# Designs tried in a protein design chat: VHH binders against Acetyl-coenzyme A thioesterase (ACOT12). Part 3

Target 1, 210 residues: Acetyl-coenzyme A thioesterase (ACOT12), of Homo sapiens (Human) (q8wyk0r340to549)
Amino acid sequence: CIHWDISKQASLSDSNVEALKKLAAKRGWEVTSTVEKIKIYTLEEHDVLSVWVEKHVGSPAHLAYRLLSDFTKRPLWDPHFVSCEVIDWVSEDDQLYHITCPILNDDKPKDLVVLVSRRKPLKDGNTYTVAVKSVILPSVPPSPQYIRSEIICAGFLIHAIDSNSCIVSYFNHMSASILPYFAGNLGGWSKSIEETAASCIQFLENPPDD

## First folded at step 21 (VHH)

Design d21 (from c24 with S57N)
Fold by ESMFold2, look of step 23:
Order: sequence, then C-alpha cells, then structure tokens
Structure d21 (fold): chain B 210 residues (1-210), chain A 124 residues (1-124)
Amino acid sequence: as target 1 above (210 residues)
Amino acid sequence: QVQLVESGGGLVQAGGSLRLSCAASGFTFSDYAMAWFRRAPGKEREFVAAINWRGSNTFYTDSVKGRFTISRDHAKNTVSLQMNSLRPEDTAVYYCAAMPRKSYYRYEEEYDYWGQGTRVTVSA
C-alpha cells in the first residue's frame, strides 16, 4: 500500500500501470472455468492467489476503456461496489476515488481509497490499460463508519479485436488477508465472478447515455 | 435557476491579453469543478482549462499552458481565465462550464451547465 505523494504523482501513476502489466505477463496462469464469453484463470504463488477474468465483448475497445476507467460508473454493473466518488483529479488520466462496498460478514461496510490510472495504447499497440491500487491519503483517513480495506494490484487490460469488439481482461492480485475469505467460498466465488463478468458485458454492450 | 454568465471577450491584437470571467448562480459552487472550452469557426468545441471544485489544482490543454491561467473565487462564485500572449489561433467563442465531481474533465458531455459564450478575436 503506497502513501500518496503529490511530488511523485507521475511516478506513482506509472508504477500503478506497470504493476498491472507485470501481473498479466506472469507465467503459470491456469484456466479454471470457461462459460460462453467468459474465461476465469488463477495463478497460485507462494501465499497469494491471483485471478484473471477474460471477457469477449461486442463493444469497441475505446468505448470499453472509457466506461471501465470511469469508476463513478462502476456501481452500475459491479455489485461489489456501492459507491465510487472522485476525491480529486491527479491528471487527465489519473484520479483518486473513495469506494464503499456492501456489508457482508461484518457489522460495518468496507471502504477503499484508490488511485486509478488509465493509458491508451501506443501508436501501433492495441491494448488499453486501467490500473487500480489503494493508496494512503492523509486527507481521507480511515473512519469509524468503515473498515478500511486494500487493493494491492487490480485492473483491466482491454485488447482491441476489430472496430466493434474487444477482449476485456480483469486482474486481481489478492493479498494474504483476502485468502481466508476466498478459501471458505471457492464455489461461490467462481459463480459470483461469472455473474459479475456477465453484468460487465451487458453494461459495456448497453452503456447508459452520455 | 442555474446561470453561468461569461464576460470579458473582445478584440485584441496578437501578443495582447484578455481576462474572461464567469459568474455562477443557482447551484452550490463549491460542489462543482469549473472549466473553459472554446469553439473556433468551423471547428468542434475543445477543452481549454479546468479547475477542481476546491480550486487547488488546475489543468490546461497543451497549446495554452504557460499563457492561460484559470482561477476561481468561492466568495464571489466566479471563475476566471487570464489569457496572455494571445495568438490568432486563440480566436474562438469561449464557454464557461460546470461539472459535478466526475472523473474526466475533458469530456464536454459530462458538464451539466454551460454559459452562452463570449467572443474573443485575436487579430494578426
């Protein structure tokens, strides 16, 4: 978890993007589910389990990028997010958000403070990047209303296929603190992941106006 | 009723300066980011500058960096654009716009409120 430092904001944002790309490039991903347009992969490392959800989407890559990089729209399709509010703009393509999540097995909901960094492909490339990680922001400290939680490294890689379709890959590098919840509900997590991915596809193929 | 009213436009020679202002009313000013966009003849409206809801951070399109300065005054509910070292390509109608706390300041469709515009003409 990185402390937010305005004097290093470009470096922190680039590091956010690089961490996601490195996660996606690792060897050893194994497919664990294939349903219609959705594939789920896992990668087990020493004490970490990472997840990769691959979705085929009938939407132009640039539109999927615009929609998925706007975290204020995340609650419209992702049931794990109750609210996503902009704390501040960092740059044209890097923003800080406060996220709240539903109450599950605690008497308090969880919240997050995250940096979202997005990047368009290079001139000859076809991959858009939306990287997410938690940051420590002194102006938004943990509060009694929430259990402050952490995203280590997560995000989307969006690969253009043609002018009207793309492959959206979601990655999440789970920390050791998440493993007990995952191990206790493996079957439920797979189905929940598939349902969330299907909701994402519907959102991207039928976006709200604007 | 929400109003954004621009003023300060006019004719100026290249190298000159103008200061645009925008008076805002009918909404909680401190909840909104403010921006200036411009439309040159025959072109689509383009982003010029934005200032966040607190007034603590500002953003500019590349062609105006170092020449234009956006500012806001929460006591007067105004946003201003100081335009220095003006060039003929700065000739346009300039629009003041307001956006709630949304993710991306360059997307003009994310702005809820727009002024009627003020004309700036920079002669060669």
Scores: ipSAE 0.650, ipTM 0.855, lowest interface PAE 1.4, mean pLDDT 88
Fold by OpenDDE, fold request of step 24:
Structure d21 (fold): chain B 210 residues (1-210), chain A 124 residues (1-124)
Amino acid sequence: as target 1 above (210 residues)
Amino acid sequence: QVQLVESGGGLVQAGGSLRLSCAASGFTFSDYAMAWFRRAPGKEREFVAAINWRGSNTFYTDSVKGRFTISRDHAKNTVSLQMNSLRPEDTAVYYCAAMPRKSYYRYEEEYDYWGQGTRVTVSA
């Protein structure tokens, strides 16, 4: 886990984005399941399982980008999030969040401190990026109330198809310790991912009123 | 009753300085980040500067970086905008705004409270 350094905030944020791009660019992804507008890929590496969830969404890419980059909204559609609160702004497009999770198999709920870095498409591009990774923030130390968890590399790539639709791809470089709900049987694991993806699609196509 | 009252606007020559102030009342000041927006004649309102909840971090639009400084005083429930090296293009009505803990400071729709504005005119 990376120690947060204000003096290096720009480089850390850029590294966050680049890490997600590298993950997405990996070879060896295998199709695990295809259901309606959702496709799941997995990549097995030594002691690491990565997941790629592709979603066809009937919403403009820029809107999906705005909604998904606001992590305070994630509890509205992702059951793995109980709360997500802004710790501080790093920049216009970089934020620090404190996340809490529901109690699963452990006695205590998990929490996370994450850096979220979003980027609009480059010139003539059509891909939005929302990268997330855990950071060590001295102002938010681990507490007895939570088990501090870590996201190594995760996030969203959003590809515009047309003015009213996009492909939302979620990536997560996972270990069993980070997401124990993925440790179930293959069928149950896939079903859980599909349900979350469906919820995400519904959220993006029917955004809540501000 | 929630109020944001701006002051300090006026006429100034190019290269001059002004200090805007905004007095906040009717809400818990420390729970809100504060910002300045501006609307130039014939243009849409745009973000100028923001200061976080604790006052430990500040953010600026590119055109004012190095010239403007936002600050806040928790004891007085005020936010200020020191404007130096003013340019004619800085001419606008300047608005003070308050937002709770939201993810992004650039979106005007995220701000709960707004002042009536103070006019700044920079002559060439």
Scores: ipSAE 0.885, ipTM 0.951, lowest interface PAE 0.5, mean pLDDT 94
Fold by OpenDDE, look of step 21:
Structure d21 (fold): chain B 210 residues (1-210), chain A 124 residues (1-124)
Amino acid sequence: as target 1 above (210 residues)
Amino acid sequence: QVQLVESGGGLVQAGGSLRLSCAASGFTFSDYAMAWFRRAPGKEREFVAAINWRGSNTFYTDSVKGRFTISRDHAKNTVSLQMNSLRPEDTAVYYCAAMPRKSYYRYEEEYDYWGQGTRVTVSA
C-alpha cells in the first residue's frame, strides 16, 4: 500500500490511472460468465486473480462517468459498501475516501482509505477512466472498530457506444489470499458479481435525483 | 435562516486589487466547503475558487491562478477572495457558495447555499 504524499499527489494519481489501464490491457482474460448484459472475465496469474465485469448500459457515457466517479453514491448500488465519505479533495479529478463495508465472516467490518482518480477521454476519444487504489493516510489511521482492507488496483473504464449508451467495465486486481475463498464457492461468487453488476446497471440507467 | 452575504465588489482599474468577503450564518460553517463562482455578462456562471472544510486546501480555475487567493475564517464564519492583478475579463457578479462534504467542487449543483452576489467591474 502506498503512503500518501501530497507533494507527489499528481504522480500518485497518474500512476493510479495508468495501473488500471495496464490491468485492462492484459492478455489472457477468460470468459467466466455471460448473463444478459453482463459478462464476467477472469485472469489468473501467479498468486493473483483479477476480475473484469463488462456491463452494457443504456445511459450516456459522461453520465455514467459522473455517477461512478462519485464514490459517495456507491453504497446506493453496491452492497459491499455501507458508507463512503469524502476525506478530502486532492484535485478536481482526484479524491480521498473513507469506505466502510458490511460485516461478513469477520467479527468486525472492514474499512478502506482510497484514492479515486478520474479522467475524461482525450480529444476525439471515447473512454472515461475511474481508478481506485488504497493509500495510507496518517490522518485516518486504522481503528479497532474495523479491519483495514486494501484495494491494490481497481476501477472503471467507460466506453461510449453512442450518445445514449456505453459499456462499463469494472476491473479488480485481487491478491492470492482470496483465491481459496473463491475456489470454494465459485458459483456464489459469480452470482454475487452478477447481482452487483445488475444493480449498477439499474442505478446508472435510473439515477437518483440530486 | 441560512444567509450568505457578499461584500467588497466595486469598480477597479485593470491591474488593481479587490477583496471580496462573504459572511455566512444559519448553518454549521465548519461542516461546509466554501467557494466563489462568477457570472460575466452574457456568460454562464463559472467556478472561480474553492476552499475545503478545514481551510487547509484551496483550488482555483486556471485563469485566476496566481492572482486570486481564497481563504476562510472559522471564528468569523467568513470566506474571502483576494483578487490581484485584475483584468477586464474578470468583470462579473461574484457569488459565494457553500457545499457539504461532497466529492467534487466544480459542480454548482452540489452547493446548497448561495449568496446574492457582488458586482466586480474592471475597467481597461
Scores: ipSAE 0.832, ipTM 0.926, lowest interface PAE 0.6, mean pLDDT 94
Fold by ESMFold2, fold request of step 24:
Formats: C-alpha cells, structure tokens, sequence
Structure d21 (fold): chain B 210 residues (1-210), chain A 124 residues (1-124)
C-alpha cells in the first residue's frame, strides 16, 4: 500500500493505470461462470485470488467510461459501496476518494481510501481505463468506526465494439486482508458478483438523470 | 436565494491586468468548489480555472497557466481571478460557478450555481 506523495502524483497515477493493464494481460485466467451477457473468470496466484468480470453493455464506451470513472456514482449500482466521497482532486483524470462499505459477517464495517485514475484510449486504441488502488493519506487516517481495508489493484477496462455498445471488464486483485471477507461469504460471492454485474449493466444502459 | 455576483470586468489593453471578484451567498461557501468559465464571442463556454472547497489546490486550463490566479476568501465568501499579461484572445464574458464535492471540475454541467457573467475586453 503506497503512501500518497504530492511530489510524485503523476508517477503514482500512471503506475495505478499500468498495474491494472498488467493484471488484465496475465495468463491463466479460468472461466468460473457464464450467465447471459456476463462471464466470470478467476486467477489463483499462491494465496491471492483475482477476479475478472466481463459484461456486454448496450451503451457507448465513452459514456460507460464517464459513468464508471465517477466513483461518487458507484453506490447507485454497487451494493458493496455505501458511500464514495471525493477527498480531493489530483488532476482532471485522477481523484482521491473515501469509500465506506456495508457490514458483512463482521460487526464493524470496512472503509477504503483510494486513488482512481482514468485514461482515454491512446491513438489508434479502443480501450478506456479506470484504475483503482488504495493509498495511505495522512489527512484521512484509520478510524475506530471502520476497519481500514485495502485494494491492491482493481478497475475497469472498457472496449468499444461500435458506437452504441461496449465490453466492460472489471478486475480485482485482492490483498490477504480481503480474502477472508470473500471466504466468509463463499456460498454467496459468485452470486453477489453476478448480481452486481447485472446491476452495473442496468445502470450503464439506463443512466440517472441527475 | 442563492447568488453568485461577478464584478471587476471592463476594458483593458493587451499586457494589462484585471481582477475579477465573485461574491457568494445563499449556500455554505466552504462546502463548494469554485470555478471560472468564459465565453468568447461566437464560441462555446470553456473552463478557465478551479479551486477546491478548502482553497488548497488550484487548476487551470493551459492557455492561462502562469498568467491567471484563482483564490478564495472564506471569511468574505468570495472567489477571485487575478488576470495578468492579458491578451486579445482573453476577451470573453467570465462566469463564476459553484459545485458541491464532485469528481470533475472541467464539466460545466456539474456546477449547480452560476453567476450572470462579467465582460472582459482586451484591446490590441
């Protein structure tokens, strides 16, 4: 987990994006579930589980990018997020957020402090990127009300298919501190992922007016 | 009830300076980020500068970096734009705008409140 350093903002933000792209490019992803428009893959590396959820979405890629990169909208579709509040702007495409999560099998809810970095496709590319990783930010220290948790590397890759549709791929490379959370919900986490993906598709295809 | 009132516009020669001010009322000023946008004759409104709700970070469009400075005064509930080394292409109506804590300072549609605008004319 990286300590946030103002003097290295650009390099930290670019590293965030690079880490997501490297995770997506790894070999060994295995299909775990295929359900109407949704495919779920897993990748096991020693004691770490990574997840890739692929969704076909009837929405332009640039709109999906705009909606998914704005983490203040995340609670509108993702039930794992209770609140997502902007801590500060880093640049027009990089922001720091404080995230709170619901109680699941524990008495104490979890929270996160994350850097979200978004990037449009490079010249001749068709992939939008929204990368997420936890940072240590002195102005938002852990508090007794929450268990400060960590995202090593997560985010979305959004591939344009045509002007009205895209493929959205969500990736999550979890730390050991998050694995027990998923293990505690073992009977429900695959179903929870499918339900969350379906909610995401509905959100992207029917975006809020306000 | 909510008001953003710009002042300080006028006519100035190229290379000159001008300070715009925006007085805010009807909302909790410290909960809002503030920005300036401008509309040149015959053009679409464009982002100029933004300052976060704390006043600790500022952001500028490339064409004004090093020449314009945005600042805010929480005691007076004002935001200012100091414009130095003015050029004829800076001629525009300048608008003060306010947004709650949202992700993106460049999107004009994310701003809840807008001033009436103040006209700045920079002569060659």
Amino acid sequence: as target 1 above (210 residues)
Amino acid sequence: QVQLVESGGGLVQAGGSLRLSCAASGFTFSDYAMAWFRRAPGKEREFVAAINWRGSNTFYTDSVKGRFTISRDHAKNTVSLQMNSLRPEDTAVYYCAAMPRKSYYRYEEEYDYWGQGTRVTVSA
Scores: ipSAE 0.671, ipTM 0.862, lowest interface PAE 1.3, mean pLDDT 88
Fold by ESMFold2, last read:
Structure d21 (fold): chain B 210 residues (1-210), chain A 124 residues (1-124)
Amino acid sequence: as target 1 above (210 residues)
Amino acid sequence: QVQLVESGGGLVQAGGSLRLSCAASGFTFSDYAMAWFRRAPGKEREFVAAINWRGSNTFYTDSVKGRFTISRDHAKNTVSLQMNSLRPEDTAVYYCAAMPRKSYYRYEEEYDYWGQGTRVTVSA
């Protein structure tokens, strides 16, 4: 997990974005589910399982980018998030958030401290980026009410198709500690991913007013 | 009843300085980030500067960086914009605005409260 260092915040923010782009560009992604607007891929590398959820969305790419990059709105559609609060602004496109998650199996709820970095496409490009990774921030230390958890590398790549539609790809590079449990229950986990993706599509196609 | 009241505008020669002030009332000042926006004649309103709810971080549009300084005073519930090395292109109506903890300070629509504006004219 990366320690937040104010003197290196631009470098840390750029490496957040580059880590997501590298994950998306890897070879060996295999399709494990295809239903309607949603396609799920997995990539297993040694001790790590990564997931790619591709969604076809009837929304302009720039609107999807604005909605998905605003993590204060994440709990409106993603049931894995109870709250997302801004800790501080890093730049106009890089923000620190504290995230809380629901209680599962009577365990303590989990929390996260993350850097979210967003980038518009370069002049001739059509891909928007929203990258997420956990950071260690001394002003928000772990507390006994939560299990401090970690996002290694996650986020969205949003590809414009036309003026009214886009492909939203969600990526998550998971830690090896959860791999055995997912291998034994991929069917149930895949259904949960499909439901979350459908909720995301509905949110993006029916955004809050203004 | 929420009010944001700007003051300190006026006519100044290029190279001069002005200090704008914004008095806030009717809401919990320390819960809000504060910003200045400006509208030049014939132009759209644009972001100038923002300061977070704690007053610990400040952000500026490129054209004013190094010349303008935003600050806030929680004892007086005021936000100030110190404007140095003024140029004719800084001529505009300047607006004070308040936003709760939101992700992005550049979006005008994320700001809950706006002042009436104070006019700044910079002559050659």
Scores: ipSAE 0.704, ipTM 0.875, lowest interface PAE 1.2, mean pLDDT 88

Design d21 (from c24 with S57N)
Fold by OpenDDE, last read:
Structure d21 (fold): chain B 210 residues (1-210), chain A 124 residues (1-124)
Amino acid sequence: as target 1 above (210 residues)
Amino acid sequence: QVQLVESGGGLVQAGGSLRLSCAASGFTFSDYAMAWFRRAPGKEREFVAAINWRGSNTFYTDSVKGRFTISRDHAKNTVSLQMNSLRPEDTAVYYCAAMPRKSYYRYEEEYDYWGQGTRVTVSA
């Protein structure tokens, strides 16, 4: 896990984005399941398992980008998030969040401190990026109320299909200790991912009013 | 009742300086980030500057970087905008705004409270 340094905030944020792009660009992804508008891929590398969840969404790419980059909204559609609060702004497109998770098999709920970095498409591109990784922030130390967890590399790539639809791809460099739905048997794991993906699609196609 | 009251606007020559002030009341000041927006004649309102909840971090639109400085005083419940090297294109009504703990400071729709604005006119 990376120690947060305000003097290096720009480089840390850019590294966050590049890490996600690198993950997405890897070869060897295998189809695990296909259900309606959801396709799940997995990549096994040595001792690392990564997941790629592809979602067909009936919403403009720019709107999906706005909604998914605001992590305070994630508890509305992702059952693995109980709360997500803004710690601070790093820049216009970079934020620090404190996340809490539901109690699963442990006596205490998990929490996370994460950097979220979003980027619009380049001049000739059509891909929006929302990158996530855990950071160590001295102002938010571990608490006895929570088990501190970590996200190594995760995020969203959003590709416009047309003016009213897009492909939302979620990537995660998996550790069994990071996300609850990666634990358990394969059937339960896949089902949990599918349910979360379906919830995400529904949220994006029917966004709540602010 | 929540109030944001701007002051300090006026007429100034190009290259001159102004200091805007906004007095906040009716809410817990420390729970809100503060910002300045502006609306030029015939244009839409645009973001100018923001300061976080603790006052430890500031953000600016590109056109005012190096010229404008936003600050806040928790003891007085005020936010200020020091404007130096003013240009004719800075002519606008300037608005003070307050936002709770939300993700992004650039979007005007995220701000709960707004002042009535103070007019700044920069002559060529």
Scores: ipSAE 0.878, ipTM 0.947, lowest interface PAE 0.5, mean pLDDT 94
Fold by ESMFold2, look of step 21:
Structure d21 (fold): chain B 210 residues (1-210), chain A 124 residues (1-124)
Amino acid sequence: as target 1 above (210 residues)
Amino acid sequence: QVQLVESGGGLVQAGGSLRLSCAASGFTFSDYAMAWFRRAPGKEREFVAAINWRGSNTFYTDSVKGRFTISRDHAKNTVSLQMNSLRPEDTAVYYCAAMPRKSYYRYEEEYDYWGQGTRVTVSA
């Protein structure tokens, strides 16, 4: 887990984005579910499971980018988020957030401190990036109320198709130990991911502010 | 009952300095980030500078970096914009704005409260 260092904030933010791009570019992704607008892929690497959820969305890519990059809106559609609050601004496109998650069983709920880095497409490109990675921030230490958890590499790649539609790809590099956080078994896992993706599509197609 | 009142605008020669002040009331000042926006004649309102709720980080549009300094005073509930090395292109109505703890300081619509503006004219 990376220690937050103001003197290296630009390189940490760029590394966050690059890690997501490298995860997406890996070989060996296997499709495990295909439904109407949602495809789910997995990539198994020894003791790590990565997930790629591809969603077809009837919303302009730039709007999806704006909505998905604002993590204060994440609890509106993602049931895995209870709260998501801005700790501080790093730059125009890079922010630190504190995230809390629902209680699982009788255990203490989990929390996270993350750097979210977003990037618009390069000239003539069509892909927006929203990258998420945990950082260690001394001003927000672990507390007794939560189990401080870690996101190694996660985020969205958003590909414009035309002026009114896009493909949103969500990636998460995780271990088998966090799989129950999203789903209970393979069948329940897939259905829970599909339901979350459908909620994401509805949110992007019917944003609360317009 | 929220109020943001700008002051300190006026006419100044190019190369000169001016200090804008914004008095805030009707909300918990330390819970809000503060910003300055400006509207030049015939143009859309644009971001100038922002300061986070703690006053520990500041952000500027490229054209004012090194010339403008935003600061805040929690004892007086004021935010200030020190404008040095002024250019005719800085001529605009300057607006003070307040935003709760939200993600993106450049999005004008994320700001809950706005002042009426103060006019700055920089003559050649």
Scores: ipSAE 0.618, ipTM 0.852, lowest interface PAE 1.6, mean pLDDT 88
Fold by OpenDDE, last read:
Structure d21 (fold): chain B 210 residues (1-210), chain A 124 residues (1-124)
Amino acid sequence: as target 1 above (210 residues)
Amino acid sequence: QVQLVESGGGLVQAGGSLRLSCAASGFTFSDYAMAWFRRAPGKEREFVAAINWRGSNTFYTDSVKGRFTISRDHAKNTVSLQMNSLRPEDTAVYYCAAMPRKSYYRYEEEYDYWGQGTRVTVSA
């Protein structure tokens, strides 16, 4: 896990984005499940399992980008999130969050401190990026109330199809400490992923009013 | 009972300076990030500057970087905007705004409280 350094906040944020792009660009993804508007891929590497969840969404890419980059909204559609609060602004497009998770197999809930870095597409591009990684933040140390977990590399790539639809791809370089449903067999956690993906699609297509 | 009251606006020549102030009351000041927005004639309201909850970080729109400085005083529940090297294009009504712990400071819809605004006019 990366130690947060305010003097290097720009480079850390850029690295966050680049890490996600590199993950997405890997070869060897295998289709695990295909249901409705959701396709799940897995990539097994040495001591690492990565997941790619592709979602076809009937919403403008820019709207999906805005909604998914606001992690305070993630508890509304992702059951693996109990709360997500802003720790601080790093920049216009980079935020630090404190996340809490529900109690699953452990006696205490898990929490995370993450950097979220979002980027709009380049001039001739159609892909939005929302990158996530855990950081060590001295102002938010681990507490006895939670088991501190880590996201190594995760996030969303959002590809515009047309003015009213997009493909939302979620990537996660998996750590078993954050997503307990990945600890099960592929068939079992695939269903859980499908349900979460369906919830995400519904959220994006029917965003709640603030 | 929540109130944001701006002051310090006026007429100034290009190259001049103004210091805007916003006095906050009716809410816990330290729980909110503060910002300045502006609306020029015939244009939409736009973000100018923001300062986080602790006052440790400041953010600016590109056109005012190096010229404007946002600051806050927790003891007085005030937010200030020091505007130097003013330009005619800075002419606008300037609004003070307060935001709770939300993700992004650029979106005006995320701010809960707004002042009535103070007019700044920069002559050529």
Scores: ipSAE 0.886, ipTM 0.951, lowest interface PAE 0.5, mean pLDDT 94
Fold by OpenDDE, fold request of step 24:
Structure d21 (fold): chain B 210 residues (1-210), chain A 124 residues (1-124)
Amino acid sequence: as target 1 above (210 residues)
Amino acid sequence: QVQLVESGGGLVQAGGSLRLSCAASGFTFSDYAMAWFRRAPGKEREFVAAINWRGSNTFYTDSVKGRFTISRDHAKNTVSLQMNSLRPEDTAVYYCAAMPRKSYYRYEEEYDYWGQGTRVTVSA
């Protein structure tokens, strides 16, 4: 886990974005599930399982980008999030969040401190990026009330299809700490992912009023 | 009643300085980040500067970096904008704004409370 250093906040944020891009660019993804508007890919590497969830969304890419980059909204559609509070702004496009998760199996709930870095597509590009990774923030130390979890590398790539639709791809370099949140078995895991993806699509296609 | 009251605007010559102040009341000041926006004649309102909830981080639009300084006083429930090396293009009505714990500070729609504005005119 990366220690947050305010003096290196720009580089850390950029690294966040690049890490997601690298993850997405990996070869060897295998289709594990295909449901209506949702495709799940997995990549098994040594001691690492990565998931790629592709969603066809009937919403403009820029809107999806805005909604997904605001992690305070994530509890509205992602059942793995109980709360997401802004800790601080890093920049216009980089934020620190404190996330709490639901209790699973009568354990203590997990929490996370994450850096979220969003980037619009470059000129002539069509891909929006929302990268997330855990950071160690001294101002938010682990609490006995929570099990501190970590996101190594995750986020969204959003590709515009047309003016009113996009592909939202969620990537997660799954760490052992977050795997339990999906399910205790592969079937349950896939189902959970599908449900979350469906919820995400619904959220994006029917955004709540601010 | 929520109120943001700006002061300190006026006419200054290019290269001059002004200090804007915004007095906040009617809400828990520490729960809100504060910002300054401005609207130049014939232009849309634009972000100028923001300061986070604790006052530990500040953010500026590029055109004012190095010239403007935003600060806040929790004891007085005030936010200030020190404007140095003013330019004619800084001419605008400057608005104080407050936002709760939201993700992004640059968008005006994220702000819940607004002042009436104070006019800053920088002559050539």
Scores: ipSAE 0.888, ipTM 0.952, lowest interface PAE 0.5, mean pLDDT 94
Fold by OpenDDE, look of step 23:
Structure d21 (fold): chain B 210 residues (1-210), chain A 124 residues (1-124)
Amino acid sequence: as target 1 above (210 residues)
Amino acid sequence: QVQLVESGGGLVQAGGSLRLSCAASGFTFSDYAMAWFRRAPGKEREFVAAINWRGSNTFYTDSVKGRFTISRDHAKNTVSLQMNSLRPEDTAVYYCAAMPRKSYYRYEEEYDYWGQGTRVTVSA
């Protein structure tokens, strides 16, 4: 996990984005599940399982981008998030969040401190990026109330298909230590992912009023 | 009653300086980030500058970087905008705004409270 350094905030944020792009560009993804508008891929590497969840969404890419990059909204559709609060602004497109999770198998709920870095597509491009990674922030130390968890590399790539639809791809580079967080078996894990993806699609296609 | 009251606007020659001030009342000032927006004649309102909750971090639109400085005084519940090297294109009504802990500072819809604005006119 990376120590947050305000003097290097730009490079850390850019690295966040590049890490996600690199993950997405990897070869070897295998189809694990296909349901209606959701396709799940997995990539097994040494001591690492990565997941790619592809969602067809009937919403403009720019709207999906705005909604997904605001992590304060994530508890509205992702059951793995209880709360998400803004710690601070890093830049216009980079934010620090404190996340809490529901109690699963542990006695205490997990929490996370994450950097979220969003980027609009380059000129003539059609892909939005929302990158997420855990950082160590001295102002938000671990608490006895929570088990501090970590996201190594995760986020969203949002590809515009047309003016009213997009493909939302979620990526998560998961260490072996966090695999139990999702489910005790592959079937349950896949189902959980599918349900979350469906909820995400519903949220994006029917955004709540501000 | 929540109030944001701007002051300090006026007529100034190009290259001159103005200091805008916004006095906040009716809400917990320290729980809100503060910002300045502006609306030029015939244009939409645009983001100018923001300062975070603690006052430790500031953000600016590109056109004012190096010329404008936003600051806040927690003891007085005020936010200020020091404007130096003013240009005719800076002519606008300047609005003070307050937002709670939201993710992004550039979106005007994220701000809960707004002042009535103070007019800044920069002559050539």
Scores: ipSAE 0.842, ipTM 0.931, lowest interface PAE 0.6, mean pLDDT 94

